# Ledger of designs, part 2: VH-VL binders against FAD synthase (ribL)

Target 1, 153 residues: FAD synthase (ribL), of Halorubrum lacusprofundi (b9lsn4)
Amino acid sequence: MTRVVAQGTFDLLHPGHVHYLEDAATYGDELHAIVARRTNVTHKPAPILCAEQRRDMVAALTAVDEAHLGHPEDVFVPIQRLDPDVIVLGFDQHHDEADIAAALAERGIDCRVERASGRDPRYEDELLSSGDIVDRILKQRGSDCDGAREGQR

## First folded at step 3 (VH-VL)

Design fa09 (from f05 with heavy chain L100V; framework fv_fasinumab)
Fold by ESMFold2-Fast, scan of step 3:
Structure fa09 (fold): chain C 153 residues (1-153), chain A 122 residues (1-122), chain B 107 residues (1-107)
Amino acid sequence: as target 1 above (153 residues)
Amino acid sequence: QVQLVQSGAEVKKPGASVKVSCKVSGYTLTELSIHWVRQAPGKGLEWMGGFDPEDGETIYAQKFQGRVTMTEDTSTDTAYMELTSLRSEDTAVYYCATDVRWGSGSYYFDYWGQGTLVTVSS
Amino acid sequence: DIQMTQSPSSLSASAGDRVTITCRASQGIRNDLGWYQQKPGKAPKRLIYAASSLQSGVPSRFSGSGSGTEFTLTISSLQPEDLASYYCLQHNSYPLTFGQGTKVEIK
């Protein structure tokens, strides 16, 4: 059987995550998702939800056979243990397939590297990023009133 | 196969300190989250603290905060738990326990040490 | 802190009996619960993780169920080697807390 791995943070699920995982699943018979811990996330804001909750949400998706937590210090540990046949990168991830393949080979992982297809919004107000969802929440629910602030003396 | 081997029994006087070791084999410390659990004679299990990989910090139960220190030596794959200002109520078997931090079942505690009896008496 | 209460505190049953142990959390813990067996003089051994998943190598007569605040460990056909204390553990939030234990004796 062909084992596929997809990896991401998966904070605040959106249709872009679902598309990525569904596309990744087409590359094999069994899809495993690796969910990054907060300690794995760099250069971006920390995820809102804890890793176990994000993993449980991903595990509930039809396309996903199993969801796993990332290793706090070495992102390749779960990949080595899963011993996948294919790793599928997200459409807009800036990682080169060749660079990832070389890193995997150095670690003795015999694995193909593929890239998921992109997805356009299907309707006007479709949100395809966790950041856009956070922004929407802040605008709708976290509004500051200047009059209230001025009255707080 | 992961194994946790703990140091031998200790007898201490009140006010002394004890340092229990837990040698890991079959994995490296960086692949595991080590926790410490104790059990007083005839009593149940009590969690003392352990490494939280989500935040990258060691968390101690409030009851032991300020008296316990949990450390690791990655060069020897050995974890340590040091408890200071010992009281007679600290007489217990102390266990190290861990989970392999991989898989949908990344839950506590897959592997346990054999236990170290610490007796505190005058 | 989340309080874990087990019932009964002890039980005595015959070989072949169905035995059920209950664990109640003082607040919702999802499925962040494990069951542990401790035989006299030995370290604990995990039987169940994620409330209902059987640990590899554990006999199929052991099963776990429940979510949220009410959990059960069932031994479908008690064997002499099952004489032990059984503990639940919540790991939904720190500090991690164990139930007080259930002692199982065979008649």
Scores: ipSAE 0.011, ipTM 0.579, lowest interface PAE 9.2, mean pLDDT 85

Design fa10 (from f05 with heavy chain T28D; framework fv_fasinumab)
Fold by ESMFold2-Fast, scan of step 3:
Formats: C-alpha cells, structure tokens, sequence
Structure fa10 (fold): chain C 153 residues (1-153), chain A 122 residues (1-122), chain B 107 residues (1-107)
C-alpha cells in the first residue's frame, strides 16, 4: 500500500485546494492530509478559521482518506508518525523537493517528494487562493467608501 | 509508550477540596491533551473537562464550571484536577485520559490512568 | 449538548455469539466517535476510533461501523474476556459526551 501525504493550511477552501488534493491522491493508494495549526504558519498571516474546522473541511473531500492536525511546534512529527511513501507539495509551495527530501532523510524518513500540477482559472472571476478571497472581502465589505455614488443621478 | 499514574484514594468531608494528580511518563506532557473523566459507583462515564490544543485553553463541562480547576506542571510531568466544595454526589472514580495532540479529532483517550477513588462522606 | 444513546443497556450472550451494540447521536457527528471497553475494576480502554478504525492491539473480532448519527460496535465471536461495559464517545464538539454504557455478560 502506497501512502501519500499532502500538507497545507487549507484556510477558506477553494478549487485550488481540491485540485491539489486530487492530484496528490493519484500518487498512491491512500491520501492523508496534514492541516497546519496557527503556530505552524510562518510565511503568511494566520488562518482565519480554526484548525479543527479546516481539518473537518479537508476530511470531507472525496480525495482525502484521512485528515490530521499538525504538531504545534514541529511540522515533521505527524510525517514521522504516518511514515509515508510519497509527500506531494503544492504547485506554489516555495520548498525545493530535494531540500525537503534531505530533511526527511535526516529524520529517518525515506520517501519520495513530488509536486502537484498547477491549475488555471476555469472562469474569469474564479479565486484560487485564500489570500485573494480575503482581499476581495476587504475591498467589497471593509471599505466605507461611497465612490460608486459619485456618478449618480 | 504513554503511561499515566494517578494519586491514591481520598476520603473527604462535604465542603472540602480534593486535588488528584496524574503523572505522565513515556511522552512529553506538552505534546499531550489531558482530559478528566469521572464515574460514580455503578454509573457511566462523565467528561469533566480537558485541554483543547487548538485554542490552547482548558475547557470545562458546564456542570463543574466554577468548582473544577485543571492544571499541569511540566517540570514534574504531572497534571492535576482540583474539585472544590465537595458534595456526597461527587463520590466517584476520577480518571485522567489522553491522546497525542496532532491526532485531535480522530484520536481521543488512547491512554488512561488507573483511576482515583474519591469518597465524600460525613 | 449532543446526547449519545446506547442500546441495549445490558445483554447476556454465550461464547462464540455475535454481539452488536448501537449508539445514536442526537445530531450529526460525522465519524467523530470512539468505542471504549471497561472491564470490572479497571480503567476504560479504546477499541475503535474514527467510528470504524481498530485500535492497535485490539482483536479483529471487534469492529465499528456507521457515520452521522447511527453507529454500531460488533463483536463477531464473543469471548469470556469480553465481559465488560462498552461506551461510545462523541468528540465532534464540546462538551464531549459518552453514551450511558452497555453491560455485556457471558452466560
């Protein structure tokens, strides 16, 4: 049995997350997803939704066999526990596959590191990142600007 | 391998307080989510409260709110449950139970202490 | 609070019998359900997690099934050492709640 691990924050689910997990699932027989806790997120703002809700949403996806919460202080702890055959990185994740593989080998984990394919928007207004969704909310709901009325009547 | 060893049986008068300990070995206490469950004689299991690693807070069942305090001493790898203003209906076996934090939601109460009998009588 | 109702409250069966215990949640809890065995005078032990996953070291005669609101624990061939009380637990939301328990006795 080939065990695949995918990892991410998965805040505000969007079609890009679904594509990533579906692509990751093609690398093996069972897919496990690791959902980052707030303490694991260092390269972007903290997620809007709590980790339990994000885990539940990921667990509900057809491609995912099991979803797990990350360790508060060490992202490699759940990976060591799962002992996967393949780890699939997201298309836009900033990690070099070889560097991740070397770090895992140092911890006694011998697994392949692959990268998921990218996905283009299917339509003009499709949002494929949580950051873009938050930005859209702030622009449309956070502003008290009434500029649209300047052209009336 | 996680092991939980609890303090010995206690006999208390109504109105007194009791503090039950749960010593953890085989794992780092900070990587565990410790919960407390009690069982009155001949009755079922009742959850009292426990640590929620998502929020970093201890959550108490409403029935015990204001009377129970759950704490941890990482220097001695020991968790504590203190129950105040004891009543005869608090007579029960008190258990500590835990699982690994990163399994939260799918992994609850993998390991249990042996239980501590607290008897409240006049 | 989510109420967990177990059925039956007690049962008596012979060695080799198939035994089933049912647990019903008052609202949907997905697969956030565990089954626990408590032998007389002992602390409880987890048998099943995530509604259907067998705990390591637990005999294969134990199995769990169900999702949402209806759950079943099955013992395919009852053994004398299975004399115990069995409890379901929902951990979908706080407060965590147990079923009232099912006492299994051997004839």
Amino acid sequence: as target 1 above (153 residues)
Amino acid sequence: QVQLVQSGAEVKKPGASVKVSCKVSGYDLTELSIHWVRQAPGKGLEWMGGFDPEDGETIYAQKFQGRVTMTEDTSTDTAYMELTSLRSEDTAVYYCATDLRWGSGSYYFDYWGQGTLVTVSS
Amino acid sequence: DIQMTQSPSSLSASAGDRVTITCRASQGIRNDLGWYQQKPGKAPKRLIYAASSLQSGVPSRFSGSGSGTEFTLTISSLQPEDLASYYCLQHNSYPLTFGQGTKVEIK
Scores: ipSAE 0.000, ipTM 0.502, lowest interface PAE 14.5, mean pLDDT 83

Design fa11 (from f05 with heavy chain E57K; framework fv_fasinumab)
Fold by ESMFold2-Fast, scan of step 3:
Structure fa11 (fold): chain C 153 residues (1-153), chain A 122 residues (1-122), chain B 107 residues (1-107)
Amino acid sequence: as target 1 above (153 residues)
Amino acid sequence: QVQLVQSGAEVKKPGASVKVSCKVSGYTLTELSIHWVRQAPGKGLEWMGGFDPEDGKTIYAQKFQGRVTMTEDTSTDTAYMELTSLRSEDTAVYYCATDLRWGSGSYYFDYWGQGTLVTVSS
Amino acid sequence: DIQMTQSPSSLSASAGDRVTITCRASQGIRNDLGWYQQKPGKAPKRLIYAASSLQSGVPSRFSGSGSGTEFTLTISSLQPEDLASYYCLQHNSYPLTFGQGTKVEIK
């Protein structure tokens, strides 16, 4: 059975995440997603939602067989333990396939590295990034200081 | 698979400090979130603190903040809990307990050390 | 802090009896609850994780149920080796909090 690993932050789930995971699932029989902890995110703002919640949302998706929390200090630890046949990078992830393949080989992991396809917006206002969603919230709802928030009901 | 072996019983005078060790085998220390739980004689379990992998830092219960320090020596796979300014009320069995820092869920305390009795008396 | 309240605080029952222990959280904790058994003089041992999942190696007479704020641990047919204190633990948020414990004695 072919085991696929996908990895990301998955803050504020959007159609781009769903596309990535669906594409990753086509590479094998079983898809495992590794959800980055706050400490793993270094080149962009920290995620809004906690890792457990992000993991639970990813685990609920039909394409995902299991979702795992990442290791806070070494992103390769879950990969070594899962021992996948293929790892699928996201279309916009800032990782060179050759560099990742070399790091895996040095750790004794025999794993193919692939990259998912991108997805174009289906309509003018479709949001395909968590950053865009946050920006939209701040523009439409004001800021944390406004105090007037829509609740349940 | 995972085993936690703690240091032996200690008898301390009020005002002293104690440092309890917890040696990990079966996994490396860096793969585990170590927590410390104590139990006074005849009383229930009380969480003291532990490593929070989400923030990458150790969290202490408010009651112990300022008196407790939890550290790790990855070269020996040993975690430590040091409690200072000991009072008679600190007489208790101290346990280390663990969960994985990564994985499909944090379910807490799947493995426990055997406990270390610390007696504080004059 | 989330308060965990167990009932009863103690009970005595005969071998073969069904025993139920309840744990109530002061706020919703989803299924972020474990049950732990502590035999006299021993370290605690996890029986149940995620409110209802049986720990590997634990006898099937133990079961957990509940979500949100109301949880139960059931021992379907009490055995002499089940003499112990039982604790619930919430791990939905820090600080982690235990219930006060339920002492189970065999008649």
Scores: ipSAE 0.027, ipTM 0.660, lowest interface PAE 6.2, mean pLDDT 88

Design fa15 (from f05 with light chain S93R; framework fv_fasinumab)
Fold by ESMFold2-Fast, scan of step 3:
Parts: C-alpha cells; sequence; structure tokens
Structure fa15 (fold): chain C 153 residues (1-153), chain A 122 residues (1-122), chain B 107 residues (1-107)
C-alpha cells in the first residue's frame, strides 16, 4: 500500500485545491492531507477560516482518505507519524523536489517527492487562488470604510 | 548559515531605473520567500512586496504597483528588485529579507541582506 | 491597510532599567506580530516572532506579549548594546506594515 501526503493551507477552497488533491491521490492507494494551522503560516497573511474548518472541508473531498492538522511548531511531526511513501507538492510551490527530499532524509523520513500538475482555468471567470477570491469579494462588496479591507490578502 | 548578499550602492538621476540584486547562499532560492523592504534616511521600514509561495504570486504594495518588478533567477540563486521612474523620494536603503519555509519556525524576515543604498539626485 | 502605531517614538534610559515599548494595530491581527531591532548602520534583526516567541540567539532579557490589537516588547535590564531602533511588524494581511519605530538610547 502506497501512502501519499499532500499539504497546504486550503483557505477558501477553489478548483485549484481540488485538482491538486485529485492529482496527488493518483500517486498511491491512500491520500492523507495535512492542513496548516495558523501558526504554520509564516510567509503570507493568516488564513480567513480556522484550521478545524479548513481540515473538515478537505476531509469531505472524495480524493482525501484522511485530513490532519499540522503541528504548531514542527511541520515534519505529522509527516513522520504518517511515514508516507510519496509527498506531492503543489504545482505553484517553488520548492526543488531534490532539496525537499534531502531535508526529509535528514529527519529520517524516507519517501519520494513528486509535483502535482497545473490546471488551466476552464472558464474566463474561474478563480484558482484564495487571493483572487478575496480580491473579487473586496471589489464587488467592499466600500471606503476600513472594514472593507479586512479580507485583503 | 543563510546569507543574503546584495549589490553595491547606486546613484541615479530622476526618471532612471535601478535594479538591485540579492544573492542567496546557505540554502537554495526555491526554499525561501524573498521580500523587499526599504528605509529612507532617518525614516522607518517600509514593505515593498515579496513572493507568496503558496499562491505562486508576487505581491506588491499598492504604493509601488506599476513601478516595481521583483524577479528571481533560480539558476544563480539571485533575487532582483527593479524600481522605475525614480524620484528623489526613492532615496533609501533597500533590503532583501527572507524566511526558511521548513524547520525554522519563523514568521517573516529571520534573515536580511546588508542593504543597498540608492541615491536619487539631480 | 492595517496601521501600526508604536509608543513612545523615542526614549532614553540607564543601563539596568526596564524598558517597555507598545505597538497597537488598527484592527485585530491575532498573534501575527514580530519585533525587530536595528542598530545604527546595520540591517534589522528579528527578536520576537508570533508576538511572544523569542528568536534563537536573542538574549532572554527581551520578551514580547499581547494579542489582537495591543502588543508590548519589554527589555528587563537595558544594556549598552541595546542602543537601537525597534520596529513591530504585522503579517496578518497584505500589505505587510511596520510601526513607525522607537529609538532607544542609553544615558
Amino acid sequence: as target 1 above (153 residues)
Amino acid sequence: QVQLVQSGAEVKKPGASVKVSCKVSGYTLTELSIHWVRQAPGKGLEWMGGFDPEDGETIYAQKFQGRVTMTEDTSTDTAYMELTSLRSEDTAVYYCATDLRWGSGSYYFDYWGQGTLVTVSS
Amino acid sequence: DIQMTQSPSSLSASAGDRVTITCRASQGIRNDLGWYQQKPGKAPKRLIYAASSLQSGVPSRFSGSGSGTEFTLTISSLQPEDLASYYCLQHNRYPLTFGQGTKVEIK
């Protein structure tokens, strides 16, 4: 049995997330998703939705066998517990597969690293990023008041 | 262990463009998210923009939108920030700053370049 | 944009004094706040992340507290080498915004 791990924040689910998880599932028999806690998000604004809700939404997807919350201080803890055969990176993640494999090996995690395929918009108005969704909300529902900026991500 | 080394000081005329480089060593550029921050003489720190790796997009502060371009060359582990249509108000020290995505436990800017002074004068 | 306001803008204190710097956000940012030290002529250095976590290698006399909209950086026993400007940064949403800075001088 081949166990696959995918990970991400998964705020405001969009078709890009669904495609990533569906593609990740093709690499093995069992797909586990790790959903980042707020404390794991270091290079971008905090997610809009709480981690438990994001985890529950991911868990509901047909491609996902089980969804897990990330560890607050160490992203490798759930990966070590799951002991995967494959970790699948998102298409837009700017990580070298070899460098990630080396970092995992240093932690005693012996698995291969793959990358999911990209997905082109199917419709002229299809949104494939959380940032684009937030921008659309602010453009259509925002005002001059400070409150309109709350979702600016 | 991570080192960010920036290009040297520049003197430019109003209306010119400047391109500052930031060479990464100790890690690959693909393992880091690079941001640019500037500081005018005697003033505070101002965020200009940076790469958002989860969305795969570069985000710019509205003030610089249309004048700034941030790029990366992974083959040389070098990030660049180009600012066009320079004004005297753009005189500042420009910093690149980054975090390790894995194993660092960091929240923005745990490593900084030494800074590049850009002087804009007639 | 989220506005970050620091107080005081500057202070002078003696070695051994307890120093407190406050940072206020114009809206809730949870614990998405860092504190940075900038010594004269040098690049900034991160002291605190996640509002209260001490960066590795930073002296224990530095501590951070707060959540939501009010945050504090404390230096329990000021040392001569602490002469610097201190900045808070929110990273709860783009654009990232810094406080205006607090200059700390030793008498």
Scores: ipSAE 0.000, ipTM 0.490, lowest interface PAE 14.8, mean pLDDT 83

Design fa22 (from f05 with heavy chain Y108P; framework fv_fasinumab)
Fold by ESMFold2-Fast, scan of step 3:
Structure fa22 (fold): chain C 153 residues (1-153), chain A 122 residues (1-122), chain B 107 residues (1-107)
Amino acid sequence: as target 1 above (153 residues)
Amino acid sequence: QVQLVQSGAEVKKPGASVKVSCKVSGYTLTELSIHWVRQAPGKGLEWMGGFDPEDGETIYAQKFQGRVTMTEDTSTDTAYMELTSLRSEDTAVYYCATDLRWGSGSYPFDYWGQGTLVTVSS
Amino acid sequence: DIQMTQSPSSLSASAGDRVTITCRASQGIRNDLGWYQQKPGKAPKRLIYAASSLQSGVPSRFSGSGSGTEFTLTISSLQPEDLASYYCLQHNSYPLTFGQGTKVEIK
């Protein structure tokens, strides 16, 4: 039995997430997803949804056998516990597979590192990022400038 | 396999401070989210605060804010809860409790310490 | 704060009886609810997590149900060793809040 691990933030689910997890599942018999906590997202705005909700949504996907929360201080802790045979990186992740494998080996984790395939939009207006979805919401549902009302605030 | 062992009972005077320890074994402290819960004699359970792994911060119940400090010493796998300006109504059994920070079943509170009785009297 | 109200506050029942304890949240908490058993002089022990999932090692006579605002803990056939106080806990939002507890006594 081959155990596969995939990881991500998964704030607002979109077809890109589904593709990544479906592709990751093809590398083995059992797919476990690790969902990042807000404290792990430092290079972009924090996720809108809490980690438990994001985990539960990921766990509901057909391709995912089990979803887990990440460790706030050490990304390798859940990976060591799961002891996977394969870790599948997302298409846009900038880490070299060999470098990740070496880092894992240094921590006593012996597994293969693979990369998921990319995905092009299948139709006009398909959104493949959480940021694009947030931007769409802000543009279409943002505060109306017609706020004529009596009183301040 | 996970075991939480707390420090022994203490008797304090009103106005004093108490620091209760919770030693973790079977797991590294950093793999756990430690919370503190107290129970006054004959009363129910009351959550005081704990580490929120999602935000990486310790959160305190408003009732204890300003009087309680929860810290961790990862070198000894020991968590601490210090309560200052003690009052008679702080007489209670204080528990540390935790869950795993990952995996199926990462819900509070799978593991509990045995409790530490703190008595505030003259 | 989310208020958790348990009913009843206490009950007495005979061995073999079916016992039901209810927990109600002042607002929706999904299935972010656990049930805890505390025997006299001991630390609490988790019985149920995620409203309905039985903790490993807990006898099958214990079961949980409900979602949203109304939850139930059932003991299908009460045993003498079940003499304890039972608490629900919501962890949907901070601060975490317990119900006031239900004391179960065996006649």
Scores: ipSAE 0.005, ipTM 0.536, lowest interface PAE 11.4, mean pLDDT 83

Design fc02 (from f12 with heavy chain S104E G105S; framework fv_fasinumab)
Fold by ESMFold2-Fast, scan of step 3:
Order: structure tokens, then sequence, then C-alpha cells
Structure fc02 (fold): chain C 153 residues (1-153), chain A 122 residues (1-122), chain B 107 residues (1-107)
């Protein structure tokens, strides 16, 4: 059995997430998704939805066999536990496959690293980014308002 | 072999600007963030910011906001840090350093350049 | 900003001694902590990442432990080449912040 791991934040599910997970599933027999906790996200704004809800939404997708929360202290912990045969990176993830494979090997994880295919919008108003969805909401319905707290407990 | 090679020492007058370069080799330039860290003589390390060479996105420490600009040139695998309106307290060794970003997390920088001494004096 | 405080600020020990350096964060940072060694006139070199993971190529006498707000770097058997300043760095939030450093000298 070939075990595949995909990872992401998966805030405000959009067709880009669905495409990524469907493509990742084609690399093996069993797809596990790792959903980042709010505290794991450091290079982009904190997700709007709590980690448990994002995990449950990902788990409901047909392509996903099991969804897991990321480890609050080390993102490689769930990967080591799952011991995958292949990890599939998102299309727009800027890491090279070889660089990620080397980092995994240093942690005792021996698996292939592949990259999912990209997907263009299928109609003029299709949004393929949670950031674009948030921007649309702010423009049409709200304001920046009260200094959102990142990583709230 | 991973290497980050920085430009040579600079001597500047107060009010001038300095642009330090960091040429990388031995890995995929666009796969890692580049951090800039400085160290005043006899003092500790101070984080200035980072650049994502793949997107050109940046994040600067508030202390340097408005005075620092970080850029990249993917044709030469080189990152740049320009600091303007130099003051005597900007005298320091400036380092570039590579940082792995994986999935939704970043780590601390692993490989560092040799440093560039910038001296600001009248 | 998260403040990182190291102790001691300096120490002097003999070859073969066990040396411990501590780092305290002003708020919880989980295990988002790295340890760096800086030899005189040289750039910093990462020893430990994610609080306890040893960087490839670093001697096994170096180890890290801790989580939350209290962290330690241990050198189990100090060697002459370990003469250096040691820094902790939190990578839990922006801006990234370093401890003030611990200078290790050999008697």
Amino acid sequence: as target 1 above (153 residues)
Amino acid sequence: QVQLVQSGAEVKKPGASVKVSCKVSGYTFTGYYIHWVRQAPGKGLEWMGWINPNSGGTNYAQKFQGRVTMTEDTSTDTAYMELTSLRSEDTAVYYCARDLWFGESSYSPDYWGQGTLVTVSS
Amino acid sequence: DIQMTQSPSSLSASAGDRVTITCRASQGIRNDLGWYQQKPGKAPKRLIYAASSLQSGVPSRFSGSGSGTEFTLTISSLQPEDLASYYCLQHNSYPRTFGQGTKVEIK
C-alpha cells in the first residue's frame, strides 16, 4: 500500500484545495491530509476558521481517507508518525522537491516528494484562494476593524 | 555544497545608503527565504527582515520599516538588502541567511553568509 | 515583541566539563527555538532547530531541550573548539528575536 501525505492550512475551502487533494490522491492508495494549526502559520495571515473545523471539512472530501491536525511544536511530527511513501506539494508551493526530500531525510523520513498540478479558473468569477475570498468579503461586507489577534487561545 | 557569499565591506557617511548583496549557490534559490540579520560591534544579533525570492514578498522589522528594502535577482541567484538614511548606530556586520519554509511553517535560518561590515562615520 | 533572555551572560569552564546555557522567552513560543554558535570573527552556525533537533554535521555533544518559555542548550563534554558566543532565536512570531548571547570561554 502506497501512503500519500498532502498538507496545508485549508482555510475557507475553495476549488483549488479540492483539485490539490484530488491530484494528490492519484499518487497512491491512501491519502492523508495534515491540516496546519493556527500557531503553525507564520508566513501568511492566521486562518479564519479553527483547526478542528478545517480538519473536519477536509476529512469530508471524497479524495481524503483521513485528516490530521499538525503538531503545534514540529510540523514533521505527524509526517514521521504517518511514515508516508510520497508527499505531494501544492502547485504554487515554492520549495523544490529535492530540497524538501533532503530536509525529510535529515529527520529520518525516506519518501518521494512530488508536486500537484495547477488549475486555472473555470469561469470569470471563480476564486481559487482563501486570501481572495477574505478580500472580497472585506470589500463587500465589512471593514478591517478591531485588530484581529493571531494565534488566539 | 550550500554557500551564501556576500559583497565586501563598505564605508558610508551619515545620510547615505548602502546596498549589500548575497549570492547563493548549491541549492534552489527560490525554494528558501533569505533573512537579513545585523550585529553591531561587540553586540548581539538583530533580525531585520526576510524576502521570499520566489514571489518578491518581504517582511521587515518595524524598527527598519521605511528605511530597508529587500530585493532579489533570480537570473543571478542574488538577494539584496538596501538600508537608507544611515546613522552611526547602523555600523554593524550585516548577514544574509537561508531559511527553510515547509508546508505552513518556517524554521530558523540554517546557512549564513560570511557577513558584510558596514561602517557609518562622519 | 518577544524578549529572549539568556543565562549566564558568560561562563568559563575546563575541557571535558558539562556546560548548560538557558534561554527564557517572555511569552510562550512552543518549540519554535533555534540555537546558534558564533566563533570570533565568524558568521553564526545553527546547532539546534525546533528546540531539540540537532543540525546535520553538528557534534552529538550538543543537545537542546525545553518548550514553552524555558529552554536549555547543553554541551556534554566541552572541547577547546567550542570557545564561542551562543545565541537562542525564537521563530514563533514576528519580529524574530535573539537572546543577548552567552560567551563560553575555556580555562
Scores: ipSAE 0.014, ipTM 0.566, lowest interface PAE 7.6, mean pLDDT 84

Design fc03 (from f12 with heavy chain S104E; framework fv_fasinumab)
Fold by ESMFold2-Fast, scan of step 3:
Structure fc03 (fold): chain C 153 residues (1-153), chain A 122 residues (1-122), chain B 107 residues (1-107)
Amino acid sequence: as target 1 above (153 residues)
Amino acid sequence: QVQLVQSGAEVKKPGASVKVSCKVSGYTFTGYYIHWVRQAPGKGLEWMGWINPNSGGTNYAQKFQGRVTMTEDTSTDTAYMELTSLRSEDTAVYYCARDLWFGEGSYSPDYWGQGTLVTVSS
Amino acid sequence: DIQMTQSPSSLSASAGDRVTITCRASQGIRNDLGWYQQKPGKAPKRLIYAASSLQSGVPSRFSGSGSGTEFTLTISSLQPEDLASYYCLQHNSYPRTFGQGTKVEIK
């Protein structure tokens, strides 16, 4: 059986995450998702939701056979443990497939690296990123940041 | 095999500029950040900044802001670090080092260049 | 800036000894810490990443532990080739900062 791995933070699930995981699942017989812990997310702002909750939400998705937490010290440890046949990168991930394959091979992981397809918004105002959702929350409910200013009461 | 090969030693006068190169091989240049770290004779390591060769984005230590410029040439898989307005206290061995980013995690730099000695005489 | 303080600044030990080097961060850095070995006249070599993960090719006598603000590098059985300076590096915040280094010498 072909084992596929997808990886991400999956903070505040949105349709972009669902599309990514559904597309990743088409590459094999079983899909395992690795959900990054806060310790794995050093490039961007920390996720809003805790890792266990994000994992549980991902695990509930039809496309996902099993969801795993990332290793607190090493993003490659769960990948090595799962020994996948295919790793599917997100459409917008900046790393080249060959570069990721080389990094995996250096760790003794022999698998293919593929990239998920992108998708367009299905309707006006569909939010396809966690950042967009956070921005929307701050715009609509972050008034407390300006509530102390004259005229906001 | 991963290699980072730096340019040769430089001797400069105060007020001059120096540009150190770091040519990489054995991996995809644009997939890894390049850090620059210096070490004055007999002293410890000092982080200067990094460049993302894919975007050209940089992050410099405040101490060097305005004096350092990090660039890349993807046609030759080479990173550069230019330091201007040199002072005697800039005498140091300058290192380049790569840093892997996968998913949303990051590591500290793993492979280092051999170092470039820059001597600034008064 | 996050300050990284190493202890001790230097130590002398014999082959076969267990040696421990500590690194303290002035603020919480999670596990965003690497340990480096530098032999005289050579570039630094990464031993440990993410506080406790052993770099490929590094002997198993090296180990790292800790999280938050207190970190330890342990050499379980010191070998002559381990005589070097050791540095911790935090990569949780900008600027990246190194500890001042620990020199390990033979008695």
Scores: ipSAE 0.015, ipTM 0.522, lowest interface PAE 8.1, mean pLDDT 84

Design fc04 (from f12 with heavy chain T28K; framework fv_fasinumab)
Fold by ESMFold2-Fast, scan of step 3:
Structure fc04 (fold): chain C 153 residues (1-153), chain A 122 residues (1-122), chain B 107 residues (1-107)
Amino acid sequence: as target 1 above (153 residues)
Amino acid sequence: QVQLVQSGAEVKKPGASVKVSCKVSGYKFTGYYIHWVRQAPGKGLEWMGWINPNSGGTNYAQKFQGRVTMTEDTSTDTAYMELTSLRSEDTAVYYCARDLWFGSGSYSPDYWGQGTLVTVSS
Amino acid sequence: DIQMTQSPSSLSASAGDRVTITCRASQGIRNDLGWYQQKPGKAPKRLIYAASSLQSGVPSRFSGSGSGTEFTLTISSLQPEDLASYYCLQHNSYPRTFGQGTKVEIK
């Protein structure tokens, strides 16, 4: 039995998230997803939805066997508990596979680190980023005071 | 080879500000947090805070909140720590140190800069 | 804040001796503890991470043990180059806190 771990923020689910988790699931027999908490997301804008809701949405996806909340201080806590055989990084994640593998090995976690494939939009105007979805909402439904808001198509 | 190279020693008067730099090489700057730790002469190590160079996000120790600002410049792979309203008690060697992060977690810092002595005297 | 208490504050031992340094946390920190060596005039160097894992390139005479609230750094056969101050660091919660340090001197 091969246990796979994927991790991310998973705010405002889009087809890119689904592709990532489906690809990650192909590396083993069961897929566990770790969903980052709002307070620990510093590399991009804070997620719109609370961590529990994001976890529950991820847990509902067919590819995911179980979804877990990240530890407020240390993502390695749930990883060490799960003791995975494979960790699959997202296509656009900034870490190198070898660097993460070495860091995990130093912590006693002996697992393979792989990277998910990316995918291109399947049709014009398909959104593959939660940031793009938020920007679309602000332009069409809100006021951003940048001179080009409400009334656009 | 991983290196963190800090700016040179500074002598400041009480009430002044100091900005220490930490230029990194030999690894991906945006993949690691940078911690700042100080050490007063003959005393132990004191954690000040960290910055995530990928986002500019920071976490400061309460003692320094309001006086410390940590920033980064990804075009030069350099982290900065600015401390304002200097007091004689701020005389210390200031260190930068890198810390791996994965998602939201971090290790303890592994590689350290050589240190920058900041002396605050009249 | 989590308080880290080290003992002893200083020690003097001969080359070849077994040296132990203890670090106690005021609350449970799991294995979120590192040990650092600081030689005179130098920056700290990490010896141990995750309480018991030896940092790459560090001599095997150094070892760490413990979990929860009590941790030990052991030097199995002290060498002259080990003259230094040793610090523990907890990274279980913010703010990160160091022990006060242990000075190791060679007779």
Scores: ipSAE 0.014, ipTM 0.556, lowest interface PAE 7.7, mean pLDDT 84

Design fc05 (from f12 with light chain N31K; framework fv_fasinumab)
Fold by ESMFold2-Fast, scan of step 3:
Structure fc05 (fold): chain C 153 residues (1-153), chain A 122 residues (1-122), chain B 107 residues (1-107)
Amino acid sequence: as target 1 above (153 residues)
Amino acid sequence: QVQLVQSGAEVKKPGASVKVSCKVSGYTFTGYYIHWVRQAPGKGLEWMGWINPNSGGTNYAQKFQGRVTMTEDTSTDTAYMELTSLRSEDTAVYYCARDLWFGSGSYSPDYWGQGTLVTVSS
Amino acid sequence: DIQMTQSPSSLSASAGDRVTITCRASQGIRKDLGWYQQKPGKAPKRLIYAASSLQSGVPSRFSGSGSGTEFTLTISSLQPEDLASYYCLQHNSYPRTFGQGTKVEIK
């Protein structure tokens, strides 16, 4: 059996996440997703939802065979335990495939490192990032001084 | 065969520090967290924290924050737990235990050291 | 902190008896619970993980059940070698917390 690992934050699930996981699943027979804890997120705003809820949402997707929480200090610990044949990086992840492969090899993990394809929006209002969803919520549900005043009158 | 072997019993004065060691064998030291748990005589088990031997990262129970330091030496596959400003109520058996991953993302210790008795008395 | 409450604090039973120990969490912990046996003078030994899974090498008379906030460890036919203290441990959140323990004695 070919075991694939995908990893990410998966806050406020959107079609970009679904595309990534579906693409990752094509690399093997079973797909395991690792969902980052808040302590693992350093290059973007902290996720809105707790790690366990994000893990449960990812686990419910058809493409995902199992979803796991990341390790609070070392992102490679779950990967070592899963012993994958392939790890698939997200299209927009800044990690170099060669750097990840070298780090895995240092830990005795022999697997391929691949990168998922990206895709364009399928319609004008399709949101493909958690940041865009948060922005939409703030515009439509958040307070600005003029909007709050207007709503009370 | 997985084994965690701890250092011997110690007697300390109030205000002193103690450093307990836990030497592991039979598995990859850097692949597993080490928990530290203590037990006062006739009392229950109390979790103190854990260390990731690969990164040196730690997570301490708030009760011990500022008094406990967990470290590792990867060249000797040994974890350490140092407790400072000892009080008589710190008299306990101190255990190290290996982190276990089940795929659920939660951790429960599976293999334990034999324990180290630390007695704090004047 | 999640508080784990065990009952009873102690019990005394005869060989062959069915023994039940309960552990209650102050908030939901799913199935993130282990049961540990500690014989006098020894380190704890894991009996049950994920609330209901039997640890390899542990006799089948031990079983665990429950999810959320209410958990049970059952010994279907108590043996003399089962004289020990039993502890539950939640690993759903930090800090990890143990129950107070249940001391099991044989009459």
Scores: ipSAE 0.006, ipTM 0.494, lowest interface PAE 13.7, mean pLDDT 83

